# Designs tried in a protein design chat: VH-VL binders against q8rxn5r50to198. Part 3

Target 1, 149 residues: q8rxn5r50to198
Amino acid sequence: GKIFFISQTGTAKALAQRLHELCASNDIAFDIVDPHSYEPEDLPKETLVLFIASTWDGGKPPKNGEFLVNWLGESAEDFRVGSLLLSDCKFAVFGVGSRAYGESYNAVAKELSSRMIGLGGLEMIPVGEGDVDDGELDRAFQDWCDGVI
Short names: E, the ipSAE of ESMFold2; O, the ipSAE of OpenDDE; V2, 0.75 times the mean of E and O plus 0.25 times the DockQ between their complexes.

## First folded at step 2 (VH-VL; framework fv_burosumab)

Design B09d (at its last look DockQ between E and O 0.06; V2 from the best seeds 0.00; counts 0 for: pae O 8.3 > 2, placed apart)
Fold by ESMFold2, look of step 2:
Parts: structure tokens; C-alpha cells; sequence
Structure B09d (fold): chain C 149 residues (1-149), chain A 123 residues (1-123), chain B 106 residues (1-106)
């Protein structure tokens, strides 16, 4: 399996490392992946993918994930691509956002989920919605992790 | 304002190599694929290959496999194409061209082009 | 590889003429076709993408149509700046170009 972190300030990366430790303690092997160096054309070959994604200013993905997020969007909107591209891929998404930004709250995580589903991916649990400003981010993340494992 | 500026014309002998640069500005360099396309004098266009500047992934047209190497430098927003074992038929204008983000099926058409670099191969 | 042909290979026309250029693909390519204009000594310029969509800044006298294997570029009223070579290109797979259609002054 693969754990992708899409992170601007390091919060999503730190959560991805914590998830990796939890998986290892349960004898579940995952690779932590920086999407900057990942080849998106390999994504249909993945069977289990976990995303930890922050939303940056204006509802945009952090730079390290921009290519992968755009690749998913282009694929989902391409009339030549069927809705079964990712049909062998189970996934889950946890978002790191802030309700202070209103409608942009966890926009990247929600877009990732929508695009993965539109391409045939099997969502394991609902999108986890973390809020860096409410003091409950760690609890929200732990609850999401419990649902994944 | 998107701009692609290529290195100057080159004259080479058969068997040599040539390296052409393409400096991008006016957009996020690592967010778009870059392509190379050539055109022999008085002839049509021929696609040579693609580079993903984000991770450096490349794929070359079959005709050029083994002879073309593409690299990039993200700190200068520059891509490079090196063509080795030059032959007289490689005399052409070489263009870099920007493509859209590639999804599962590539959208390999080009909205911005460099000015072209003439490479002349003569004995 | 998907081969493209263009007809005619060249034509002569006067300002104000309606010009029609065809592109035929060796296999179905849905709407994955673009048209470029190229003037001597210049890089190609994107005119039409997805078979029929005008690129930003392209005059409305240019139009594209077709799907599958047969595609058409039309210039409804030829202008002096339209004398050029026109190329079709498919992107249903790795790109290939048509051989070009040269539009000359009559």
C-alpha cells in the first residue's frame, strides 16, 4: 500500500508518518510517498492508497501534490477515460484544513475523494475532516485511522 | 505571460551530439509537461518525446529511443534535449512545446511553443 | 501508430474565399484532434483543439468539425494573414501530425 502526503507546512506529512507507524505496529506494510516524485500513471496499479492532504490558500493543493491532483482531475474529465480506471484501488482520504476559510475547508481532500470515486476507486471510509484551528485535529485523525485499520 | 526561450542555432558534424535548452517563464514550471518537436527544412512536424518536469520522467518516440536524453533543472525552470549520434537527416528546427497536464490518456497537444533552434548537421 | 492524411496538399485561393481542409485518421480518434497554423520561419500556432473548440484569440472565421476519422478545418472568408500551412495533429495516443496543407495566394 501507499500513504501519500500532500503538505505545505508539514502537518499532513507528520500525520502520514504517524499513520505509517500505526500500520507498522499492526504488521501492515505501507510506503510513505511524496507525490512530487511519484509517477501518476502508476496509480491504476495500486490496490490500496491512503491520502493525507492539506488544503492551501485559495482551496489549492500544496505544490508537492499539485501534479497528482491535476492528473486526477484531467483523467476524470477526459472523455476517452472510462470510470473503471481505478476499479482495483481501495482508498481513504484524511483532510487537513481550517474552517476559518469557509467553503475552502478541506477542498483538496474532498476533490481527491470525488476524483478517485469518479475513476472507479473504492472508498473505504468517508473523508476524514481535520481542522487545524479547533484543537481536535489529533482526535479526528485518530478516529479516521481507527476506521482505516 | 507564458514564454519558452530556446538556446541558439548549432552546427554539428555527423556522429556528434547536440544539447538544446528551453527556459520557461510565466507559469509553474513543474505543473506542465514539456515536449520536443522537430521540423526538417521544408517538411512537416515530428514529435520526439516528453518530460515531466516534476519528477523528471521521460518518454521518447520510438524513432529516437536510445538517442534522445531529456533533463530539466527546476531551479532555473529549464528543460534540455540532447540528441546523440547525429546524422544529416537530423538537420531540423527543434521546438520545445508546453502540453497540458497529462491524465491517464495523454493530452499531447501544445498551447505554447519555443521560438525554435536550428540544428544543422553537415560534414 | 495513428496515421493522418490531409487533403488537399496545397491550394491557391483569393482573399474572401471559403477554404476547406480535411484530415483523415487511420483509426477512430473520437474528438482528439487539433489544428495548427504555421507561417514560414515561425513556430506553429494552435487554432482548434478537441476537433471543434477555438483556442483563445483565434478569429471566429476559423472553425473545426468532425469526429472519429474525418475532420475538417474551415476558413469562412480567407484573409491576407491566413496564407500559411495548416497541420492537423491527433492526441488519441502519442502525437502524430498530418503532412500539412499549404494555402497560397491565387
Amino acid sequence: as target 1 above (149 residues)
Amino acid sequence: QVQLVQSGAEVKKPGASVKVSCKASGYTFTSYYMHWVRQAPGQGLEWMGIINPSGGYTSNAQKFQGRVTMTRDTSTSTVYMELSSLRSEDTAVYYCARGLYSGWLPRYYFDYWGQGTMVTVSS
Amino acid sequence: AIQLTQSPSSLSASVGDRVTITCRASQGISSALVWYQQKPGKAPKLLIYDASSLESGVPSRFSGSGSGTDFTLTISSLQPEDFATYYCQQFNSYPTFGPGTKVDIK
Scores: ipSAE 0.015, ipTM 0.592, lowest interface PAE 6.4, mean pLDDT 87
Fold by OpenDDE, look of step 2:
Structure B09d (fold): chain C 149 residues (1-149), chain A 123 residues (1-123), chain B 106 residues (1-106)
Amino acid sequence: as target 1 above (149 residues)
Amino acid sequence: QVQLVQSGAEVKKPGASVKVSCKASGYTFTSYYMHWVRQAPGQGLEWMGIINPSGGYTSNAQKFQGRVTMTRDTSTSTVYMELSSLRSEDTAVYYCARGLYSGWLPRYYFDYWGQGTMVTVSS
Amino acid sequence: AIQLTQSPSSLSASVGDRVTITCRASQGISSALVWYQQKPGKAPKLLIYDASSLESGVPSRFSGSGSGTDFTLTISSLQPEDFATYYCQQFNSYPTFGPGTKVDIK
């Protein structure tokens, strides 16, 4: 499996590392991956994918995840791409955001989930949502992890 | 046999919303795409959008983006199409239509249709 | 968007006649074309898919041909029940329909 972190300030990256350690402690092998260095064309080959994704200004993805998010969007909307492209891929998404941004709150996480589902991916659990402003980010993340593992 | 049974005719005022249902039977509901196509009186056919088997993803024609919402209920094998901000030009028969796929690729043509739902928008 | 045209827009023919309807695409669509029959007050019925494949249950007097931009629907011997409007539809991109050809029976 793959753990992707889409991170601007490092929060999502830190959570991804925490998840990676948690998986390892349960004898579940994951590769922690910076999507910037990942070839999106390889995504259909993955059977298990976990996303930890921050939402940045304007509801846009951080730079390191921009290419992957755009690729998923373009693929999901491309008539020539089948809706079963990721039919063998189980996935889950946790969002890191702020409710202060209104409708943009965890927009990237929601988009990732939608695009993955659109391409035939199987969502293991609903999108987890963490708010960096409410003081409950760690608890929210732990609850999400408990649902994944 | 495959059947798609739609809800009854609707009369709406401009600015209102309409929600049409399409109940499917005779096949594995969760294996097929569903499309919506409309036809104004005496006019041709116009594709509105698609909803995937899981119901987790929809794609609409640009003309209807922001006004159309498609959903599906697996427990009742029913697909819904809601069109908001109705205008006189939306007066039409609305069809649900089952879409096919080949391997991993959806095929955007339709082998079974509902009987149609007439929606009239008038002041 | 890919635009489809049909010719003729309407025709009148006698029982037993050979009827030919053409559909033209604004750009190449390979064989990604289907034909529907629609009778008044009814939903369209799929006749031909992949330009030339006959849908199950459709009489053999119906046939489709063509590829690229030019396509043809043929009724080898028109029957009374064939009174209807016929539409071509492409699925090489998001679906678009031809304007239809109305077939009246003399």
Scores: ipSAE 0.014, ipTM 0.615, lowest interface PAE 8.3, mean pLDDT 93
ESMFold2 (binder alone), look of step 2: mean pLDDT 92; pTM 0.938

## First folded at step 4 (VH-VL; framework fv_burosumab)

Design Q1 (at its last look DockQ between E and O 0.15; V2 from the best seeds 0.00; counts 0 for: pae E 7.1 > 2, placed apart)
Fold by ESMFold2, look of step 4:
Structure Q1 (fold): chain C 149 residues (1-149), chain A 123 residues (1-123), chain B 106 residues (1-106)
Amino acid sequence: as target 1 above (149 residues)
Amino acid sequence: QVQLVQSGAEVKKPGASVKVSCKASGYTFTSYYMHWVRQAPGQGLEWMGIINPRGGKTSNAQKFQGRVTMTRDTSTSTVYMELSSLRSEDTAVYYCARGLYSGWLPRYYFDYWGQGTMVTVSS
Amino acid sequence: AIQLTQSPSSLSASVGDRVTITCRASQGISSALVWYQQKPGKAPKLLIYDASSLESGVPSRFSGSGSGTDFTLTISSLQPEDFATYYCQQFDSYPTFGPGTKVDIK
């Protein structure tokens, strides 16, 4: 399994580390991956992928995840790909955002889920959504983790 | 040795369904895409669709949307194609054909073919 | 859909002759073109992929050339076992096949 963090300020990275530790305590091994160092063409080989993704200024992905997010979007438009590419990949997404962004609230997490599904991925649980500004981020994250484990 | 062995010839009446099997051997079944291609008597070839045997996801040619269902059984290394609401123009030889590796992007040409299954639709 | 045409529709030739078959695409497909041989009662056999690459186990008398819209399959010295119908197929989009060229041995 792989845990990808897409993070500007380190919040999503810290949550990814918490998820990794929780998985390890349940005897489930994952690699924590910075997507900027990951080759997206390896993604079809993955059978289990977890995303912790923040949404940054203007609804955009943080820089460390821009290439992966763009790659998923371009792949979804390639006639050869469609729902065939990721058909053996199970995934789950947790978004770190703020409702102050309005329509952009957790846009990156929602886009990731939509594109993974469109490419054939099997969503394990609904997109988890955490709001950094409402004081309930940790509870939302823990609830999502419980659903994944 | 890579082999694709298909089920035997079938005779069907209009309106019926047919299910053709294709058993793969000599390679890792889940590592290659499988396609179905048909050829009416004395005619050219027509692509019907593709299945990824790893997850069972399919994409069908628009002409066959709603009438063709492709499935697979990984325990027997077998792909199935079912064509419903048969018409006389569905009389053809049906081939399974192995596509390029199921990795990054499928390549839509075929390096190994089954022997073909004749399906005759007669009233 | 990308339409392919082939020329000629049929031909007859003697053992040892050089045979040339052409395939034309309705739009540019770069080198995304393959050639198949099909003998009566048999499945097609891949001969050439990527317009000019010879498939493993195919005799060297077969060759392919072309790019864009115009493609050629050549048999440099026709053999008795080469009587067959030859199809081009593009894979620049969802696959379509040419109508075939039947090669008969005189």
Scores: ipSAE 0.014, ipTM 0.614, lowest interface PAE 7.1, mean pLDDT 87
Fold by OpenDDE, look of step 4:
Structure Q1 (fold): chain C 149 residues (1-149), chain A 123 residues (1-123), chain B 106 residues (1-106)
Amino acid sequence: as target 1 above (149 residues)
Amino acid sequence: QVQLVQSGAEVKKPGASVKVSCKASGYTFTSYYMHWVRQAPGQGLEWMGIINPRGGKTSNAQKFQGRVTMTRDTSTSTVYMELSSLRSEDTAVYYCARGLYSGWLPRYYFDYWGQGTMVTVSS
Amino acid sequence: AIQLTQSPSSLSASVGDRVTITCRASQGISSALVWYQQKPGKAPKLLIYDASSLESGVPSRFSGSGSGTDFTLTISSLQPEDFATYYCQQFDSYPTFGPGTKVDIK
């Protein structure tokens, strides 16, 4: 499996590392991956994908995830792309955001989920949502992890 | 077994609209594209368009753009084709047909067909 | 758009005859061609895909060949149930059909 971190300030990256360690402690092997160095064309080859995704200014993805998120969007909007592209891929998404941004709260995480589903991916559990401002981020993430592992 | 069951024959006046339904069963509805093909009496076959039942995205033949609308209801595994501004030349049997895949891309040929719906446009 | 032509437009044959139908494309379409059989009042039935692959359940007396612009459907020994209209269709681009070839009983 792959753990992708889409991170601007490092919070999502840190959570991804924590998840990676948690998986390892349970004898579950994952590769932690920076999307910036990942070829999106390889995504259909993945059987298990976990996203830890921050939402940045304006509801946009952090720079390191911009290409992947855009690729997913473009692919999902391309009529020529089959709905079975990711039929063999199970996935889950955890969002890192702030409710202070209103409708943009965890917009990237929600988009990732929507696009993955649109391309045939199987969502393991609903999108997890963490708020960096409410003091409950760690708890929210742990609950999400418990659902994934 | 795969089955595509279409709605019954229609008789319309010029300028009117017609909506034909196609209910799919025997397979995963959202895993295959659905196409519409028509055939005028004694004539050949003409492709009208395609719909992705999963997301509802459509692509129509240029000839019908602006005049044809394809939709689907995933809860009933049904695809709909609505043709507006009907003219006498639209008199034909309309077929829904299941499309195939090659890898992750749709292939625009058809392995299962509905029984056809006759639409007659006359004043 | 890619145009397809068929030859002949119609033919008469007897049971047991070898029947050959030709389909020509206005431009090269590799092997992106299929053949359908249609009987009166019925929907088309897929016979051949990828120019030469026999669809499951179709009798082996049917065969397809060709590549590029010229394609052929062959019925090695015509049976009573084979009297019908046959259409070629390309899917190299948005699909288009040939005009059809009607096979009648002599």
Scores: ipSAE 0.026, ipTM 0.673, lowest interface PAE 3.0, mean pLDDT 94
ESMFold2 (binder alone), look of step 4: mean pLDDT 92; pTM 0.941

Design Q2 (at its last look DockQ between E and O 0.03; V2 from the best seeds 0.00; counts 0 for: pae O 13.9 > 2, placed apart)
Fold by OpenDDE, look of step 4:
Structure Q2 (fold): chain C 149 residues (1-149), chain A 123 residues (1-123), chain B 106 residues (1-106)
Amino acid sequence: as target 1 above (149 residues)
Amino acid sequence: QVQLVQSGAEVKKPGASVKVSCKASGYTFTRYYMHWVRQAPGQGLEWMGIINPRGGSTSNAQKFQGRVTMTRDTSTSTVYMELSSLRSEDTAVYYCARGLYSGWLPRYYFDYWGQGTMVTVSS
Amino acid sequence: AIQLTQSPSSLSASVGDRVTITCRASQDISSALVWYQQKPGKAPKLLIYAASSLESGVPSRFSGSGSGTDFTLTISSLQPEDFATYYCQQFDSYPTFGPGTKVDIK
């Protein structure tokens, strides 16, 4: 499996690292991947993908995830691609955000989930949502991890 | 109109602590992040840390970790910055500054500033 | 941490002059840069945000440009009230400031 971190300030990356360690401690092998260095065309080859995704300016993805998120969007909207491109891929998404910002709250995480589903991916559990402002980010993340592992 | 009013000048001995207050008005206090920035005499600006709108978390510059504590009181719309183990190098004007935001994350720049609080550390 | 440099560190100019100040970042920060004006004994004042957007109430003689690592603040025609120190600041990560550029009267 792959753990992708879409991170601007390092929070999502840190959580991804924690998840990676958690998986390892349970004898579950994942590769932690910076999507910036990942070829999106390889995504259909993945059977298990976990996203830890922050949302940045204007609800857009951080720089390191921009290409992958855009690729997913373009693919999902292209009728030639098909709705089964990711039919062999189970996935889950955890979002890092702040409810203070209204509709942009975890926009990237929600988009990732939507696009993955649109391409035939199987969502393991609903999008996890972490709020950096409510003091419950770690708790929320742990709860999400418990659902994934 | 938005106003940030800080507490008065302080004179401290080395090793002491100082607590500066910043009272906010003219906007929804729990909507915005607050930052602290200091400026030594004749020097540039140095970011110290940030406190979130609801007071649930803070993040400090590495230089001040373990020495700075930021808090906020919603009932009085006041943010506090306490700096301990003061040294002469801490002599500076300390500013509170309101942070803006984009998306779900804060934008780490500042549209409103307090008037500044001079803290002098001398033996 | 992202480092910012400014050029020049100081300059002398006359009223009516065109003034240009540059700011360079140690890495690509896209447009995550702001400019402040600070006068003695006062807090900084936001002039430009997102590299080129003029803050409300700021005179149109101020402008910002640039993206990536190189940025410029321009005062098209210097006015008496513009003599001050100007700072760039990045917000691509936790804030860091440039060292400042002092604009003095010639």
Scores: ipSAE 0.000, ipTM 0.583, lowest interface PAE 13.9, mean pLDDT 92
Fold by ESMFold2, look of step 4:
Structure Q2 (fold): chain C 149 residues (1-149), chain A 123 residues (1-123), chain B 106 residues (1-106)
Amino acid sequence: as target 1 above (149 residues)
Amino acid sequence: QVQLVQSGAEVKKPGASVKVSCKASGYTFTRYYMHWVRQAPGQGLEWMGIINPRGGSTSNAQKFQGRVTMTRDTSTSTVYMELSSLRSEDTAVYYCARGLYSGWLPRYYFDYWGQGTMVTVSS
Amino acid sequence: AIQLTQSPSSLSASVGDRVTITCRASQDISSALVWYQQKPGKAPKLLIYAASSLESGVPSRFSGSGSGTDFTLTISSLQPEDFATYYCQQFDSYPTFGPGTKVDIK
C-alpha cells in the first residue's frame, strides 16, 4: 500500500508519518509517498492507498499534490478513461483543514474522495475531517486511523 | 504566452540523420506531452510520435519505429527529435506540438505548435 | 488505423458566405475529433476540440457538430482571415488527420 501526504506546512506529512508508524507496529507495510515525485498514471496499479491531505486558502491543494489532484479530476471527466479505472483500488482519505475557510473546509480531501469514487475506487470509510483550529485534530485523526486499521 | 521555438532549417543528404529541437516556455514543461508531426510540401499532416517529458518515455508511429528517437532535457525545457537513415521522401516541415498530460490517455490533439523546421533531403 | 475523409477537397467562397466542411471517420470515434486551421507557411491552429468545443480565442462564427462517424465544421459568415486549409483529426486512438479542405476566395 501507499500513504500519500499532500502538505503545505508539514502537518499532513507528520500525520502520514504517524500513520505509517502505526501500520508498521501492526505488521502492515506501507510506503510514504510525496506525490510530487509520483507518476499518477501508476495509480490504477495500486490496490490500497491512503491520503492525508491538507486544504489551503481558497480551497487549493498544496503544491506537492497539485498535479495528482488535477490528474484525478481530469481523468474522472475524460470520456475515454472509463468509470472503472481504479476498481481494484481501496482507499481512505483524511483531511487537514480549518472551518475558518467556510465552504472550502477540507475541499481537497472531499475532491480526492469524489474523484476516486468516480473512477471506481472503493472507499473504506467516510472522509476523515480534521480541523486545525478546534483542538480536536488529534482525536479526529486517531478515530480515522482506528477505522482504517 | 505559451511558446514552442524550434531549431532552424536543415539540408541533409540521403542516409544522414537530423536532430530538431523544440524549446518550450510559458508553462510547466513536465505537465504536457510533446508530439512531433510532419508535413511534406503541399501535403497533409502525419503524426510521428509522443514523448512524456516527466519520465522521457516515448511511443512512435509504426512507420517511424527504428528511425526516430525522441529525448528531452527538463533543465532547458527542450524536446529533441532525431530521424535517421534519411530519404528524399523525408523532406518535410517538422512540427513539435503540445498535448495535455491528463487522465490515463494522453491528449492526442494539440493546442500549441512550434513554428516548424524545414528539413530538405537532397542528393 | 482510423481513416478520415473530408469533403469538399477545395471550395471557393465569398466574404459573408456560410461554409460547411464535412469529416467522416472509418469507425465510430464518439466525439474524439478536432479541427485545425492552417494558413500558408504557418503551423496549424486548433479551432474545435471534442467535436464541438471552441478553443479559447476562436470566434463564435466557427462551430463544430457531429458524433460517431460524421462531423461538420461550419463558418457562419466567412471573413477575409478565414481563407485557409482546414484539417480534421481524430484522437480516439493514435492521431490521424483528414486530407484537408482548402477554402479560397471566389
Scores: ipSAE 0.011, ipTM 0.567, lowest interface PAE 9.4, mean pLDDT 87
ESMFold2 (binder alone), look of step 4: mean pLDDT 92; pTM 0.937

Design Q3 (at its last look DockQ between E and O 0.04; V2 from the best seeds 0.00; counts 0 for: pae O 10.4 > 2, placed apart)
Fold by ESMFold2, look of step 4:
Structure Q3 (fold): chain C 149 residues (1-149), chain A 123 residues (1-123), chain B 106 residues (1-106)
Amino acid sequence: as target 1 above (149 residues)
Amino acid sequence: QVQLVQSGAEVKKPGASVKVSCKASGYTFTSYRMHWVRQAPGQGLEWMGIINPRGGSTSNAQKFQGRVTMTRDTSTSTVYMELSSLRSEDTAVYYCARGLYSGWLPRYYFDYWGQGTMVTVSS
Amino acid sequence: AIQLTQSPSSLSASVGDRVTITCRASQDISSALVWYQQKPGKAPKLLIYYASSLESGVPSRFSGSGSGTDFTLTISSLQPEDFATYYCQQFDSTPTFGPGTKVDIK
């Protein structure tokens, strides 16, 4: 499986590292992947994908994830692709956001989930919604991890 | 603010080559594909080819196969198009254009365009 | 390759007129059609994508419709800044463009 971090300030990356360690302690092997270096055309070959994604700068993805997020959106809106492209892929998404963004709160994580589902992916659990400003980020993350494991 | 700035106008003789540059700014250069489209004076638009600036791979329209070379320099966020064996019919404005990434299936349309570079081929 | 035709090739119209331009594809391209506006000496500007979706910042008087082989661009009330040449482009495969429709002031 692969764990993708989409991170502006390093928070999502740090959480991805925690998830990786937790998976390893449960004998579950994952690769941590910076999506900047990942070719999205390989995504249909993945059977298990976990996203830790922050939302920044007016609801936009951090730079390291921009290509992957755009690729997913363009693929999902392509009427010729349909809903079977990712039908062998289970996934889960945890969002790192701030309610101070209002309607943009965790927009990247919500977009990722919507696009993965539209392309046939099987969502393992609901999108995890972390808020860096409310003091509950670690609890929300741990609850999400427990659901994934 | 996305901006594509192209090199200046060129006058060439038949048989020569021309190299046009396109400098990108205001977005992550390697996150979007770049295209070249030309337009003869008073005529319509013609797609020439595409470059993926991340890896440098290209695909050219069949009409231009063997005559067009596209390259890029990621350190300057610049794409180049070189057209060889010029003929009078190659007189046109040449545009670089940012393509919306087509995802899984190839789809290309263009949300931002350079200002155009006039290439005149005359003897 | 997928051929596009446009009708009319040219038209003259007055400010306030409703203008309709058609584009026809040589084969079914579903909704893989865009419209551009081009003013003299300028690069094309994207107006409509996916046949009917309005690009950000484009006035609501522009609309697109159609699917399959027959597509229409409509300007509901022509304004002085709308005198230009309009091109359709398909993206169901490698891009091809229509020959353009020139909209002139009467």
Scores: ipSAE 0.017, ipTM 0.576, lowest interface PAE 6.6, mean pLDDT 87
Fold by OpenDDE, look of step 4:
Structure Q3 (fold): chain C 149 residues (1-149), chain A 123 residues (1-123), chain B 106 residues (1-106)
Amino acid sequence: as target 1 above (149 residues)
Amino acid sequence: QVQLVQSGAEVKKPGASVKVSCKASGYTFTSYRMHWVRQAPGQGLEWMGIINPRGGSTSNAQKFQGRVTMTRDTSTSTVYMELSSLRSEDTAVYYCARGLYSGWLPRYYFDYWGQGTMVTVSS
Amino acid sequence: AIQLTQSPSSLSASVGDRVTITCRASQDISSALVWYQQKPGKAPKLLIYYASSLESGVPSRFSGSGSGTDFTLTISSLQPEDFATYYCQQFDSTPTFGPGTKVDIK
């Protein structure tokens, strides 16, 4: 499986590392991947994908995830791309954001989930949402991890 | 559109208190934190504190601790800033400003501002 | 608290001029910097966020650059409505503002 971190300040990356360690401790092997260096065309080959995704200003993804998020969006809206492109891929998404962004709260995580589903991916559990402001980020993440592992 | 409308100018004597209001509209009031920033005549901008309209929690700059009280009324989408024990150095334009969260700690910049309230402290 | 300085404190320019304002932070703040424009008797207006991102509705002649400790606001071709005071602000810690740079008509 792959663990993608879409991170601007390092929070999502750190959580991805924690998840990776948690998986390893349970004898589950994942690769931590920076989507910036990942070829999106390889995504249909993945059977298990976990996203830890921050939402940046304006509801935009961090730079390292911009290309992948855009690729998913374009693919999902392209009628030439089958709705089963990712039919062999199970996935889950955890969002890192702040409610101070209002309607943009965890927009990237929500978009990732929506696009993955649109392309035939199977969502393992609903999008996890973490708020960096409410002091519950760690708890929220742990709960999400418990659902994934 | 987002609007922040503040109360009118105030003239106070040293030792008195002043309470400035900021009415928000055009967005979900409880979804954004509100800040107070002041500017002395011909000077720069100084952050005073922050209030979370959701729950009413506040945090003030150390300089104003003990003198500033921020409150909100969710029914009217209004935030209040009260500054006590006024001194001449408190003469300034006081702004409310909507804060946007940046990074992963409670650190903010401001996308919308009130028109400002001039507070003059003079004997 | 993180301190910001600006250079110059004031400048005179003509319409059409290229104007450059610098902001320096006392420590590395990554890209946690914004720029405001303020006209007399008015509240500050957000121009640039995260050092180089243009706020919606702001003319493209405004641009921001820099990271770490040194930042720059550039107006490629100064317009009559651009005469104002410009402030940088950091949000890597408790918000602090630069002292401002006044852009006057030459």
Scores: ipSAE 0.000, ipTM 0.610, lowest interface PAE 10.4, mean pLDDT 92
ESMFold2 (binder alone), look of step 4: mean pLDDT 92; pTM 0.935

